# VHH binders against StAR-related lipid transfer protein 7, mitochondrial (STARD7): the designs that were tried, part 1

All scores and structures are predictions.

Target 1, 216 residues: StAR-related lipid transfer protein 7, mitochondrial (STARD7), of Homo sapiens (Human) (q9nqz5r112to327)
Amino acid sequence: FQSSGVQHHPPEPKAQTEGNEDSEGKEQRWEMVMDKKHFKLWRRPITGTHLYQYRVFGTYTDVTPRQFFNVQLDTEYRKKWDALVIKLEVIERDVVSGSEVLHWVTHFPYPMYSRDYVYVRRYSVDQENNMMVLVSRAVEHPSVPESPEFVRVRSYESQMVIRPHKSFDENGFDYLLTYSDNPQTVFPRYCVSWMVSSGMPDFLEKLHMATLKAKN
Positions, changes and structure headers below are counted from each chain's first letter, unless a header gives other numbers; antibody chains aren't numbered by Kabat.
ipSAE, averaged over its two directions, is called F for ESMFold2-Fast, E for ESMFold2 and O for OpenDDE. V2 adds 0.75 times the mean of E and O to 0.25 times the DockQ between the complexes of E and O.
[cut] stands for letters that were removed.
The coordinates of atoms that the task and the answers printed are left out; those that the model quotes come from them. Centres of patches stay.

## First folded at step 1 (VHH)

Design d1 (framework vhh_5c3l_4)
Fold by ESMFold2-Fast, scan of step 1:
Structure d1 (fold): chain B 216 residues (1-216), chain A 124 residues (1-124)
Amino acid sequence: as target 1 above (216 residues)
Amino acid sequence: QVQLQESGGGLVQPGGSLRLSCAASGFTFSSYAMSWVRQAPGKGLEVVSDISYSGGSTTYADSVKGRFTISRDNAKNTLYLQMNSLKPEDTAVYYCARYEVWYDSSGQYTLDYRGPGTQVTVSS
């Protein structure tokens, strides 16, 4: 049916938190907040909060899926290209399942204090479906208790799916990123504004540039 | 392994009704938007109806609006199409189909899997 050029419009994008019917019996809808050459950014309200889930659909034709995937997994390299990182370290690694527990400390825009995240990251390469997947969520870990030095983010989820246009080692792919967190800030409107106008776009642009500069 | 299996097709007279079912397996059914797609003899594929992952949003082609109703039972991993006031031009093979997890470059999802189809013939 793919070759038949089926014309349709999807009723709803897939969401990591399963975007449910709201209290009025209406489903939460994605709102496009940015349309750039290499990506589109949507957001959707998280019911009962002043916060949003974010969704990015992006396309690159000048880097390979494998390079883009590997740059995201390389914690040492991320500390070099991501200027907001204060600390990023692997606390625990399970090579067999492809999972890692990380401690990440990051700057937030003034006047917000720095946040820290303890999260499990799982990555996989799906040869059958020709895709690469990276999933992260906040966890608790006894080696990294909460500290008064940073605000601990306890609600954090991220999923990225990378689909090659040709192969994992040829230029060209699409990616879908779904992201949400609760930074526990008394400036939620400012934080949302920063995320849309700077936080997310700057991160994606720097990730792309870092991938272009990668030597593998 | 993703599997979609339609049932409920058959021969019916104009003005009659049929209910199609699609049994889904091998994936988390409640996480995917679904579609009913048909192909009439000698014609291309036409999307008949779409339903969101929760069932809260539905759309219909103008050709079937007011006559067909799409629904789903996520507890049973089953998609339905209730077809009323059937017309000869509704004669087609009907396919159950799943939307992809991501958008294409135009911001639209594409269908990634469909079942083998069930034949609906409206004739007297």
Scores: ipSAE 0.000, ipTM 0.117, lowest interface PAE 16.7, mean pLDDT 80

Design d2 (framework vhh_vobarilizumab_d1)
Fold by ESMFold2-Fast, scan of step 1:
Parts: structure tokens; C-alpha cells; sequence
Structure d2 (fold): chain B 216 residues (1-216), chain A 123 residues (1-123)
């Protein structure tokens, strides 16, 4: 199948704003906090908090879009490569829409307690626009009520768009990841520092290595 | 609140011209790449033309040489000048902001905020 679509790369969000206007009528600016060979990381403040929304733009030339996409959807494999995962289970699937509800329990750095997330995940392969998309957001589900064992994250959003350089099954793609959550912590600056210096970079490096090791 | 409002569609004969407009509000228009998509009856959505924040343009092969995308940052408006229209150009045309999504929209790469504007090319 030939792509008749326009070749359009996302602009790097240096000093650019995104999303809706703030209550003051002005969007927050992105600040680049890391520039590595395979990815760039930006953050912007969430108004009224000490927390940030994060954005990653990355490029790989040694793995296929489909491999990278599938590794992220494989919950059993993620439990093998992501050492922070305590529990990751699919609670409910809708085969028609492709929506899944997951329960995810993860370690946070000492002295923070472990967090749990209940979220809906939806993904699509958009042949017409030559891209793959994965979106997730926190939801409530009656099968997974809040527990005193973990701190429930009630505000969580993640979106990833993968754009092939050639095809879904040939090496090479760009991806854009936008991520935010509110871990409900009394140590927000500590949490932000950990996310930027360790949490996000380590996750992305391990995800890449896991993709290289995947067979299907 | 982000809003994109498309206008300028209509019925034209083959070989005719139309100019589409997209009025943008609720975000810093000059900072975003913008695009025009179209969806023909019974078909999926096709990316027609894109323009970067810096003004660089790109076009689908089916419209190169006939369509021109442009922007007016002072007016927060995106345009698509369509010349030498063909029956195959018949579609609903959508304005989109780059690298955002609306969970319920079914478009995850671009936000479709308006209802689109219908272009019908027939004799």
C-alpha cells in the first residue's frame, strides 16, 4: 500500500504551548529538560501544582513500529522488563472498540508508598494517516476499589503516537509521548526530580531494549 | 477551550475553485503546525496538506500543484486554496491542530474540533 499522505513531522515543542488555554487565558510553555541521541524530553507546569506534564519526542532506526507498539501492549512481557511493576492485569476487554481496563501497581522511590492505577487503554493502527496510537486515562472500576495498601492515582493521562519512516514492519519511526499524572504526594519536588532524572529515562531505555529482544 | 471552525465549502463544477477557512481559538495558533484533512463518502480520512509553525508546506500527491495551504497568524486563521477541482475532491474537509488528540474524536494525531465543511464537485 502506498502512502498518499503528506509527510509531516511534529515540530519540536521548544518554547511552544499546547492544549487548552489556562484559566488566565494563556497556555503553559514547554521547557526542554533532556536532549539525548534517541529522544528529547520536555515538561510544562500544571497550573496550581508543583507537578508537570511531560512530553517525549523519540526516534529509533533499529526496531519496527509494530514491534515497539506490541511490546507496550503485552502486559505479561512488561512485567518481565519493567522492574517497578508489582501488578499489571487486564480487568476488562472490549474486543469491538479495542478498549481495555487495566489495574497497574508500581513501586515509587523511597520514601514514597507504591501507587496503583486503574485506567482505560485504547489503541489503533491508522493505515490512512500512517500511524499507530495508544491512549490511556484513569477511570474508576467497581472491581478495583481504592485500597489502603496503595495510593490510588486518580489523575493520569498518556498518549503515544508512532509514525513510521517507511512502513509498520520496517525499522525506523518517530514517536511522541505526552504524559501526566498526580501521584498525590507530600514530596512533589522529589517526585518531579526522580521522574526527570531516573523514572522517565530508565523506562524509555528499558522499553527500547525490551523491543530489541522481542521476536513477534 | 480549543475551537476550530471550518467554512468556505460548497457546490462547484469541475475545474472550479474554492477557498476554505479555519478560524482557530483557545490556543497559541502561531506555535502549532496545522493541517487539512478530508473524508470522502464511504472512505477513510486523508491528510491533504500541512503547514508548519514556520510556514513550510507539504501536500498529498493527489493535490500537488492545485491546492495551496497558508496561514495568517495575526488572524488565527488557516486557509486552503483549491484550484482545478475534480469530482474526486468531493469530501468533508477538516482543519486540524498537529500532535494533539480528542479521545472521542477517532483522530489521535490531529484534533478535529469542527464539523468540517462539505465540498461537492459535480456538473
Amino acid sequence: as target 1 above (216 residues)
Amino acid sequence: EVQLVESGGGLVQPGGSLRLSCAASGFTFSSYAMAWYRQAPGKGRELVAGISSGGSTSYADSVKGRFTISRDNAKNTLYLQMNSLRPEDTAVYYCAKDWTYEYHSGSYFYDYWGQGTLVTVSS
Scores: ipSAE 0.005, ipTM 0.147, lowest interface PAE 12.0, mean pLDDT 79

Design d3 (framework vhh_6fv0_2)
Fold by ESMFold2-Fast, scan of step 1:
Structure d3 (fold): chain B 216 residues (1-216), chain A 125 residues (1-125)
Amino acid sequence: as target 1 above (216 residues)
Amino acid sequence: QVQLQESGGGLVQPGGSLRLSCAASGFTFSSYAMYWVRQAPEKGLEWVSTISGSGGSTYYKDSVKGRFTVSRDNAKNTLYLQMNSLKPEDAAQYYCARGYTLEYESPGYTRWDYRGQGTQVTVSS
């Protein structure tokens, strides 16, 4: 996609202003579920499910936007710093559009089954507007059929916008990440609780440390 | 009153099979995830298997995968554990337990609130 779903980055998103009113019947209000030094996490219910859409606003002052962006795109390096990765492969690339189809298999802690994702990822660097964008969504691909070994996540969407404080190559930036997953058949309530309380925060912390290590 | 009553335990030789049952009453059975947990003498409680309220999702301890199958009959308010290829290490008191909240909860990240009195499984030659 052509960076569809990208939005102008607010100074800091506010939970109460992110969603529509309940009375409108289309979207719920954002609620803050975690407030850490380097990021804030909000959620809102997905109507008719036990699942949530998540939003993360984060700030780092000790790494550059380019390093943070590149570490996320470096599939081989991710397998080294992300201990939960069982498999992470690029199935196909379109260099011209900046699109990649990936197969990602990840551990979930006991007693949860491992999940796998087949998704298309598009990345873009906007030099004129001083921002970097990464968007992903689940797709079907004939080379990667469902396997009884893993629970396939069929509906996955993620978008991240990175805005430098100065430049792409100087320390300091804010990022806004919006994320949502499949219906409750794939993510039980305890699995969602783990992802929010441990999985997502741990991933973001390890991503930061991996970026620092890549810098040095 | 919530009640859980296990049955079907007994003595079996290594490689044998047993089918455990748990009769549930006093709550809307189909709304709760159910668990099988076990305890051998002088050991702590060990989670064995989980089944969602609908029966659509099942989870197993690694050492029992491929040998045990959990199932439920929501019309009869009954939970089952089919145990095949039993090993001496499977010998324990087996309990059924109700998840603390709705279907899809697991003992790893939530808790059970009611447990039966158990049924004993002995595996020996």
Scores: ipSAE 0.000, ipTM 0.093, lowest interface PAE 20.7, mean pLDDT 77

Design d4 (framework vhh_8h63_2)
Fold by ESMFold2-Fast, scan of step 1:
Structure d4 (fold): chain B 216 residues (1-216), chain A 123 residues (1-123)
Amino acid sequence: as target 1 above (216 residues)
Amino acid sequence: ELQLVESGGGLVQAGGSLTVSCAASGFTFSDYAMGWSRQAPGKERELVAGIYSGGSTYYADTVKGRFTISRDNAKNTLYLQMNSLKPEDTAMYYCATEYSFIYDKGRYEYDYWGQGTQVTVSG
């Protein structure tokens, strides 16, 4: 986990018999759905739904961990490189903890309506464990009530861990992203197909390109 | 109370035409996207057509050029006109809306589909 500070290969999913106790032994298996040069994508079913939790393991050698981390924190820059963003605003910041609450409105593919998310984001640089962490989850906030203009996503979780190959300021790192949401759609199979074939791959590729452009 | 009621199914010969309809109530029909899905025994449910509140449409490749989705906002009714029917179009046809899922609070697998209407194509 810690001594080398480098993660070269994808982590093995937990065996089915080593389930979460809250799952009563019904732990779902991870299935690899995409294997590309810079990342691998897995999914597993969310119990009781037609939706999935996604996991991405990626590696870059042409950008630094700090550059990649900072591009993800830059909400103004994301509006420039992410064409699906309709609105992305910081509602509230806690300068001491680094926690921030955001309101995000995004296009979804036809015939799905646009969705909005209210979520808390927390980030940390852990020098002891040689990693950077970004965690987000849906919350309610009195300044942003539900609106009939958009479908409010109430179930959303994202965790990214970045591990340098050398240092935070030298090129090369691995990252692990675990993501799930419930877009509340009557077209779940269509939504899942779009997420795997376009949504997730396009997002990751554009994020990498945005990081390269910010380097200049 | 949201309600979706499909009707108009039946037995038709290959090459024939049929229109199925969905009567919607309990929500502001004109504001929501509507769709048609179908499921044959032993097969997964397939989205065949969708229509936005503004009238823009989507069709699956399996039905493109043969099926036409339309809506009548004054009657709160969704239609699927099916032409040049094939035996492989035999299925239970369901209408759905995003409003059904919002109302359902994550129970969409039970509540956002109506009872369906059976279409059987002989040939």
Scores: ipSAE 0.011, ipTM 0.300, lowest interface PAE 9.1, mean pLDDT 81

Design d5 (framework vhh_gefurulimab)
Fold by ESMFold2-Fast, scan of step 1:
Structure d5 (fold): chain B 216 residues (1-216), chain A 124 residues (1-124)
Amino acid sequence: as target 1 above (216 residues)
Amino acid sequence: EVQLVESGGGLVKPGGSLRLSCAASGFTFSSYAAAWFRQAPGKEREFVSAIYSGGSTTYADSVKGRFTISRDNAKNSLYLQMNSLRAEDTAVYYCAAGLWEYSPEDRSTYFDYWGQGTLVTVSS
């Protein structure tokens, strides 16, 4: 499973086709749930839950890849533009590898309690392939034990790939974001509805606006 | 024009203190991670300390407890307070800033910008 580095996501399950004689089913196939001017949003079921893995393909032409990437890595700035953040702190980092362990506490919509995440984040800039990558997944860390104040999310994965249209420092890029978590809620259908209609779109719009503001 | 300019280097006696400064210009310093590296005569460049855009810090074991890294984003400046200096701290000290460009496959980190260095000599 972990064939490279500290964090490695498994390959995406192959979608089954109706032309496959040995297997019928469209389960785990990506379903497009939103098509907006700057992005498209898809989802697919997470086995054993009423929750989904999400995929976003987006394009911006008014900010640079480097600006967009940097804004996401800046934990202090994220606390300013992301109104849902209660706490966001780096608890450990390896300067040589660039890997960081973060503690993130966030509001969830009523009636859900706030959640906290402990996750490792790694990032890379691939100049040869002209892309930037940011990946995160939930981990356990002894300095941040579970607390009755918040519901600990134990299943969380995020991967973003940014591909410039020209260069890292010129406006214009596409990005692909794959995201999933299990917030351990008794309101899973409500949570899914909120994520698609508000949570994900609002996050992406605020991130874009934060990048524009940081540019000026 | 992107520039990092170190200052504050000099000759100090063992047990002494020195504060290095690095002035950044031509880019949004507050959005970048910044670090101090050093290179002693005849040796490879060595990591000393880093501070991320959010203010969290890390130190090489050889300097932990003796050196303190800090930043002032309003002044676009990075600092290194060096206490209890030893002869083995003698080196050219470099300021660096970057996006923490690293490959998870090769486990290495790359910085976008580097200063020209400032010499620190610790001797009697």
Scores: ipSAE 0.000, ipTM 0.113, lowest interface PAE 16.7, mean pLDDT 79

Design d6 (framework vhh_7qbe_3)
Fold by ESMFold2-Fast, scan of step 1:
Structure d6 (fold): chain B 216 residues (1-216), chain A 119 residues (1-119)
Amino acid sequence: as target 1 above (216 residues)
Amino acid sequence: QLQLVESGGGLVQAGGSLRLSCTASGFTYAMGWFRQGPGKEREFVASISGSGGSTYYADSVKGRFTISRDNAKNTLYLQMNSLKSEDTAVYYCARFGEDTYYVWDLDYWGKGTRVTVSS
């Protein structure tokens, strides 16, 4: 009877490989694990682990690229909207390169202990290619040694690319997020289940709502 | 940085045809076309695997559009037949890849080429 709205999405990654004789060293394919109104979520195995790399493609038409980008960079505001954050602090900032080193401490679901991350974040606004990019990866920093209070995550990578539908300051954009970490857990199946069903969807929904609230 | 360059857009009458082209280095990846009409969100149109053995189309263009590639010329094509007013849009070429650690192949966009279908 009725079709609601327009669907803007990239083609889904192939679920099947060529034949049954593909090399054991061949890159593993993405599997779609969630298809929601504002985003699609895929995962693929990380070789040698029981963990996954995640990919999100999302679209919003009610917020601007600049607002969405700025909300993610605002550490004080993130502490307000992200209930899992225990601590989030900029440890070091390079004003020339735009690189920042952050210390992030977050709740994990029971029975897992809280984790902490020390990571470098670099962001850029590329006007020539009409995109905004935010990349993060785990690093070691002498000012933030490991603590017995938290489990240190040593493997963490996140990359987000935001592409406006019109301009950085008009509503509408697509974003592509790839994320992986190794929380060093004895409950990998439980952790993966939580990430797909709650962790990732709740984070993205709260981020969108936080951006809407900050819009004006 | 790798650049995608679209061409072939223009003004065409309803029922007419146009062929869009996209050139790129590093042409081993899957590739596709997206479009954005006036006052609309960006939408998927068609994609093709790196070998050319698999193609996918949006329901709105099935039977009218054909995606193809010439890997020797590093060129992607979109043959558009039986054009409708609803096909009026800026068309973007995109590259898709399997490496997601640093290179965002899936969302590597060209600058776009404009297609206007008049009644």
Scores: ipSAE 0.000, ipTM 0.091, lowest interface PAE 19.9, mean pLDDT 78

Design h10a (framework vhh_6fv0_2)
Fold by ESMFold2-Fast, scan of step 1:
Structure h10a (fold): chain B 216 residues (1-216), chain A 126 residues (1-126)
Amino acid sequence: as target 1 above (216 residues)
Amino acid sequence: QVQLQESGGGLVQPGGSLRLSCAASGFTFSSYAMYWVRQAPEKGLEWVSTISYSGGSTYYKDSVKGRFTVSRDNAKNTLYLQMNSLKPEDAAQYYCAAGSGDELQAYLDEMASDYRGQGTQVTVSS
C-alpha cells in the first residue's frame, strides 16, 4: 500500500525553548533516530539512566482507527500476532472506570532474560475531539508477585493518541505514541540499539499487519 | 547519564596486591547488585565477584576465593575489589557492572563486550 505519491511531513515534537540546557527534572530535547515510510521515531534521555523515552508519529491509510485501536485492546489476538508474548492476561477489571490490570510476559533479545510487566491500562474514545486514547503504566498487584522466572519491570509508561483523517470507521489516521520502560539491564546500550533497530519497528509493522488481517 | 568509572589497576609482581574502585553515578547505587568482571587478551568476559544491594551477600569465582574481597560503600556510591596474592592468570582488564543477579551470566557473552566502559588494567609480571 503505497501512497498517491504525496509525502506527508508530520510535525516534530516541541523542543524546549528558553532554558533548553536544563538539568535533571526538566524535559530534554527529542532526537529523531528513524524516519520510515509509515512513521518517525524520536528519543530523549531518561535522567539518571542510559535509557530513553521514545516517541513515534505514524500514519496509515489502509486501515481504520477503530480497527487499529481494537487490535491493541484484544489480548487474545495480540498473543497470536506478537511472537514475543509469552503470557498476556487481564487479571482485574474495574467496571466503573473501565481500567484493566494486565500481566504481560515477553521475550527480550538474547542475551537478555524475559521480562514481565504488571500494568494498568485505561482507554477512551473521545467523539467530541475526534480521538482515541490508550494509556498504560506499571503498577503493583498482590495476585502477581515477583517471580524468579522473569525480571519484573517496575517502570513502564505508554500513551497512544489516534486521530482519524475522516472518521473512526474510514481508512486513514495519524497516531502519536510515547513509550518508556526500564528493563533493568547491565548493558543498556545493547537494549537501546535493539529497541531502535528491531524492537519498536518490528512491533509497529506487526501491529499494522495484524490490523489488516482483522477485517470483518 | 549512568556512569561507572573503574580505577586502581596497575603493574604488580606475583604475590602482590591491588585495590580496585568503581565510582558509580547517575542511578540509585544502593538499589543494584554490583559485579566485577574481567577480560584477558583474546579471551571472553569472565565473572569474578558479586555483591548484593546491602553488601550482606558476596560471591566469588572459585579461582579467586580467599584471595579477593568485594565490598561497597553505598554512602559514597563506590564498589571495591581487594585483590591479594595476585597470580599471572589474574592479569586482565577489570570492569564493574550493575544489574539484576539472574541476568548477569547471560550478559557475559561475547556480543555484549562492546557496550562497557574502559575499565582498569591489571598486569601481573615479574
Scores: ipSAE 0.000, ipTM 0.173, lowest interface PAE 11.2, mean pLDDT 80

Design h10b (framework vhh_vobarilizumab_d1)
Fold by ESMFold2-Fast, scan of step 1:
Structure h10b (fold): chain B 216 residues (1-216), chain A 125 residues (1-125)
Amino acid sequence: as target 1 above (216 residues)
Amino acid sequence: EVQLVESGGGLVQPGGSLRLSCAASGFTFSSYAMAWYRQAPGKGRELVAGIYSGGSTSYADSVKGRFTISRDNAKNTLYLQMNSLRPEDTAVYYCAAGSGDELQAYLDEMASDYWGQGTLVTVSS
């Protein structure tokens, strides 16, 4: 469990299980589905479904951790750089805990209908462990009931950990993103294919470009 | 009896506009996803635009920004507003009714429950 010297390496895949992992183990193995210059993408099956949990390990050397983190928290700016956003609003903020509840409406690829998400987001800057953390999960909120206009996503989880190479304000960091949702589609394979080939890569590329534009 | 009746087709010049209507009867229109398909001479039928029972819309890339699908549940009528028409838009346009949240999935795997007879749109200079 030595963290020194391993922070810049992609995370190891889950250990190979002996025997029948579907009946004996709760953890599925990660499968690498994309290996690009700035990131690696893995997926693993969600037991009992045709859906996947995704993991991204990425590295940037031309932007700072603080800029990358702040761009993700900037709701107004995200509406400008993310062309898939139909609506993105903070419903409430808890000053004490730093938690925010958001309503997010997004385009899905033709011919899929648009989806909406109501989720709680919590973020922290950990000076002692030299990391920034962003966690989100779907919740219900009485001021945002289901609309017949959009398909409500009820299962959504996202966790991102950002680790600087030097400091929060110097260029260079690694990040680990773990993501899953259930878009409630009858063609999960089509949705999975789009997510891997376009959805996830395009989002990450646009986020990087948005961070570069925010840099003085 | 179930019927879908398209109207509004005709000859129009490139750059022109046309509005198609589909009058539905014999089923609970407001509960169904509705779609416009087209078939050009010698080509297969393609999905142009869809609208969910709740109002969410989906468009083929070839028509995005030029066509607008809408519905009037009180009149049991589906519409397609077509702007900036091109010769490539020449086709017979069909109204279709289906069920489910994923319009293409329903129409591809289950076929549409109901189809109209089509209305011809010709875009020619």
Scores: ipSAE 0.000, ipTM 0.231, lowest interface PAE 13.0, mean pLDDT 80

Design h10c (framework vhh_8h63_2)
Fold by ESMFold2-Fast, scan of step 1:
Structure h10c (fold): chain B 216 residues (1-216), chain A 125 residues (1-125)
Amino acid sequence: as target 1 above (216 residues)
Amino acid sequence: ELQLVESGGGLVQAGGSLTVSCAASGFTFSSYAMGWSRQAPGKERELVAGISSGGSTYYADTVKGRFTISRDNAKNTLYLQMNSLKPEDTAMYYCAAGSGDELQAYLDEMASDYWGQGTQVTVSG
C-alpha cells in the first residue's frame, strides 16, 4: 500500500530470521473502515498506543481544486457552514513562512465537553507538481493557555494533498487526507466511534456542499 | 449550547423517598437514551438506571424494585423516583444522554464518564 508524498510505509528491512513476531511495517497495516460514494476511510494503529491514524481518499468531479482548497482556508466561511464551530480565529501569522496559528473550539456529541485546538497551519500551491497541500499540527501558544471550559487537544496532525484531474480551476480532483488526534484520553469509546462513523463523514460532506454553494 | 441541570437532591431519612430531576436543553431530548449514575466518596461510579427513547428501562441490582426512571419528552425532563432509601444510596447523582436512541448506547457511555455538576443525595440513618 503506497502513498505518494503524504505518508510512506516504513522502509522494508532486510530479510529477518523466521519467527520474528515484531515487524513494525506489517503491524501498522491500513484497515478500511468506510467505503462511501465520494471517499474511502482507512485507519491504522499508532504503535504503543490505543489510538489510530486515519486516511481518507476522496474524489469530486463537480468542484474545482482551488474552490475546495480556498473554502478550507476561509475561517469566516467555515463558521457559517460548520455548525460544530464555537470559535475559529487566526491568532498569529508568520510573515516569512506564511504559516498561521489558529485557535479552534468545537462541539462534541452530547454529553461530551467541547474541545479546543491550538494549531499551526501551512499551505502551498505547487504548480510544478500540479498539487495543493495543507498541513496542520497542534502547538502551544502563550496567548491561548488551557481553559477549564474546554478539553485541550495536544496531539493533532493533519495533511491534505489535492491533485487536479485537469487544472486548479477546472472541476475534478482527488485528495488524500492523513489525520491523527487524541480524543480518547478522557472520552468514552462511543465518542471515537462517533468521530469515525458520523463526525468525519459529515464534515467531509458539509465541506463539499459548502464548496458547491461558494461556487454559486 | 447543550445543557443538563440536575436538581432535587437533599437530605432524607432512611426509608424515605426523594425524586431527582434533570432538565435538558439544546438538543432533541426525545431522540436520546437517558440515564442516571451516582458516585459516593471513595467509591467507584455506579450506573443506576437508564431509559431508551422508546421507554425501555434498565436498573442496577442495587436499586431494582426501589427506584423508577421516567422521562417527560414534552418538558425535556428526566426523573428518578427513589423509594425506600438506604444510607448506602448517599451519593452525587448525575444524568447523561447516550449517543443515540437505544438503551445500549447510554449504557456504553455511562460505563466510562459523565460531564456535569450533579445533585447531592444524603440519606441519614
Scores: ipSAE 0.000, ipTM 0.141, lowest interface PAE 14.2, mean pLDDT 76

Design h12a (framework vhh_6fv0_2)
Fold by ESMFold2-Fast, scan of step 1:
Structure h12a (fold): chain B 216 residues (1-216), chain A 126 residues (1-126)
Amino acid sequence: as target 1 above (216 residues)
Amino acid sequence: QVQLQESGGGLVQPGGSLRLSCAASGFTFSSYAMYWVRQAPEKGLEWVSTISGSGGSTYYKDSVKGRFTVSRDNAKNTLYLQMNSLKPEDAAQYYCAKDYTSPEFQEALDILSGYRGQGTQVTVSS
């Protein structure tokens, strides 16, 4: 079993490139929805839905790239700093490729029920391009079938790139996060509103604080 | 540590051919789909082709179908792009990319780092 954060869809090559090319102008444009001291948040519509793909550009000067990267990979520590986590477990690992399959169960705001995700994440340190990369996408895994306790999210993608200002072990970096999922909710507008106003900003703020605490 | 090194670019006349190569190391090559992307001067990144890990499935940008062929040699950890009937519109810096480096991810890298691998330059001129 092996997967990356990038999905592969064999049937439709034209559909894969439409909306993704700057030079041909069919792409959905990014709209800034939040501008804060440490990050900017944009969104763009997912065609045919009431849902969005999100993009975050952030900068920190008080934590190192390696600390920020490792805090995200530390499953046990995430359960301590992320109050929305009900369950987070690594199902399998391939240390050679830097690939892990995880089962993640999370609270959603009332009146939405909790969701669960089965996803593969892959991480790498790219010294040639001076960056750290973390990518994730939803997969199916026989060890984690769907349960009536939670709504299974089948569409989920996350990509993060971290670029140091100096080195991986010195304070200061920029990061870019691209994120989308389909929570399969009858309240899509409410869910989008929550994600922009609370879900994404609160997650990023808590991640920053957790990174600072890990340095203590 | 993932390393990708492109080669094989050059200057050709319209209607000419080039074969690009991408030498890969630091990962299990056969387990990942690979992409070719390109960037022309003053234009954004453009997806060109995708090949599955086994090589069994290939995909192409509409404007290159029938002219370009992507292939791979998993025993040699090498990705290829055979380019025939080259047009002036094909002139660009060409990059290979591992499956997490989709066109959107390459755009993210461009914004964030301002640096990518060197790529290989293709020029089409009389």
Scores: ipSAE 0.000, ipTM 0.263, lowest interface PAE 13.5, mean pLDDT 79

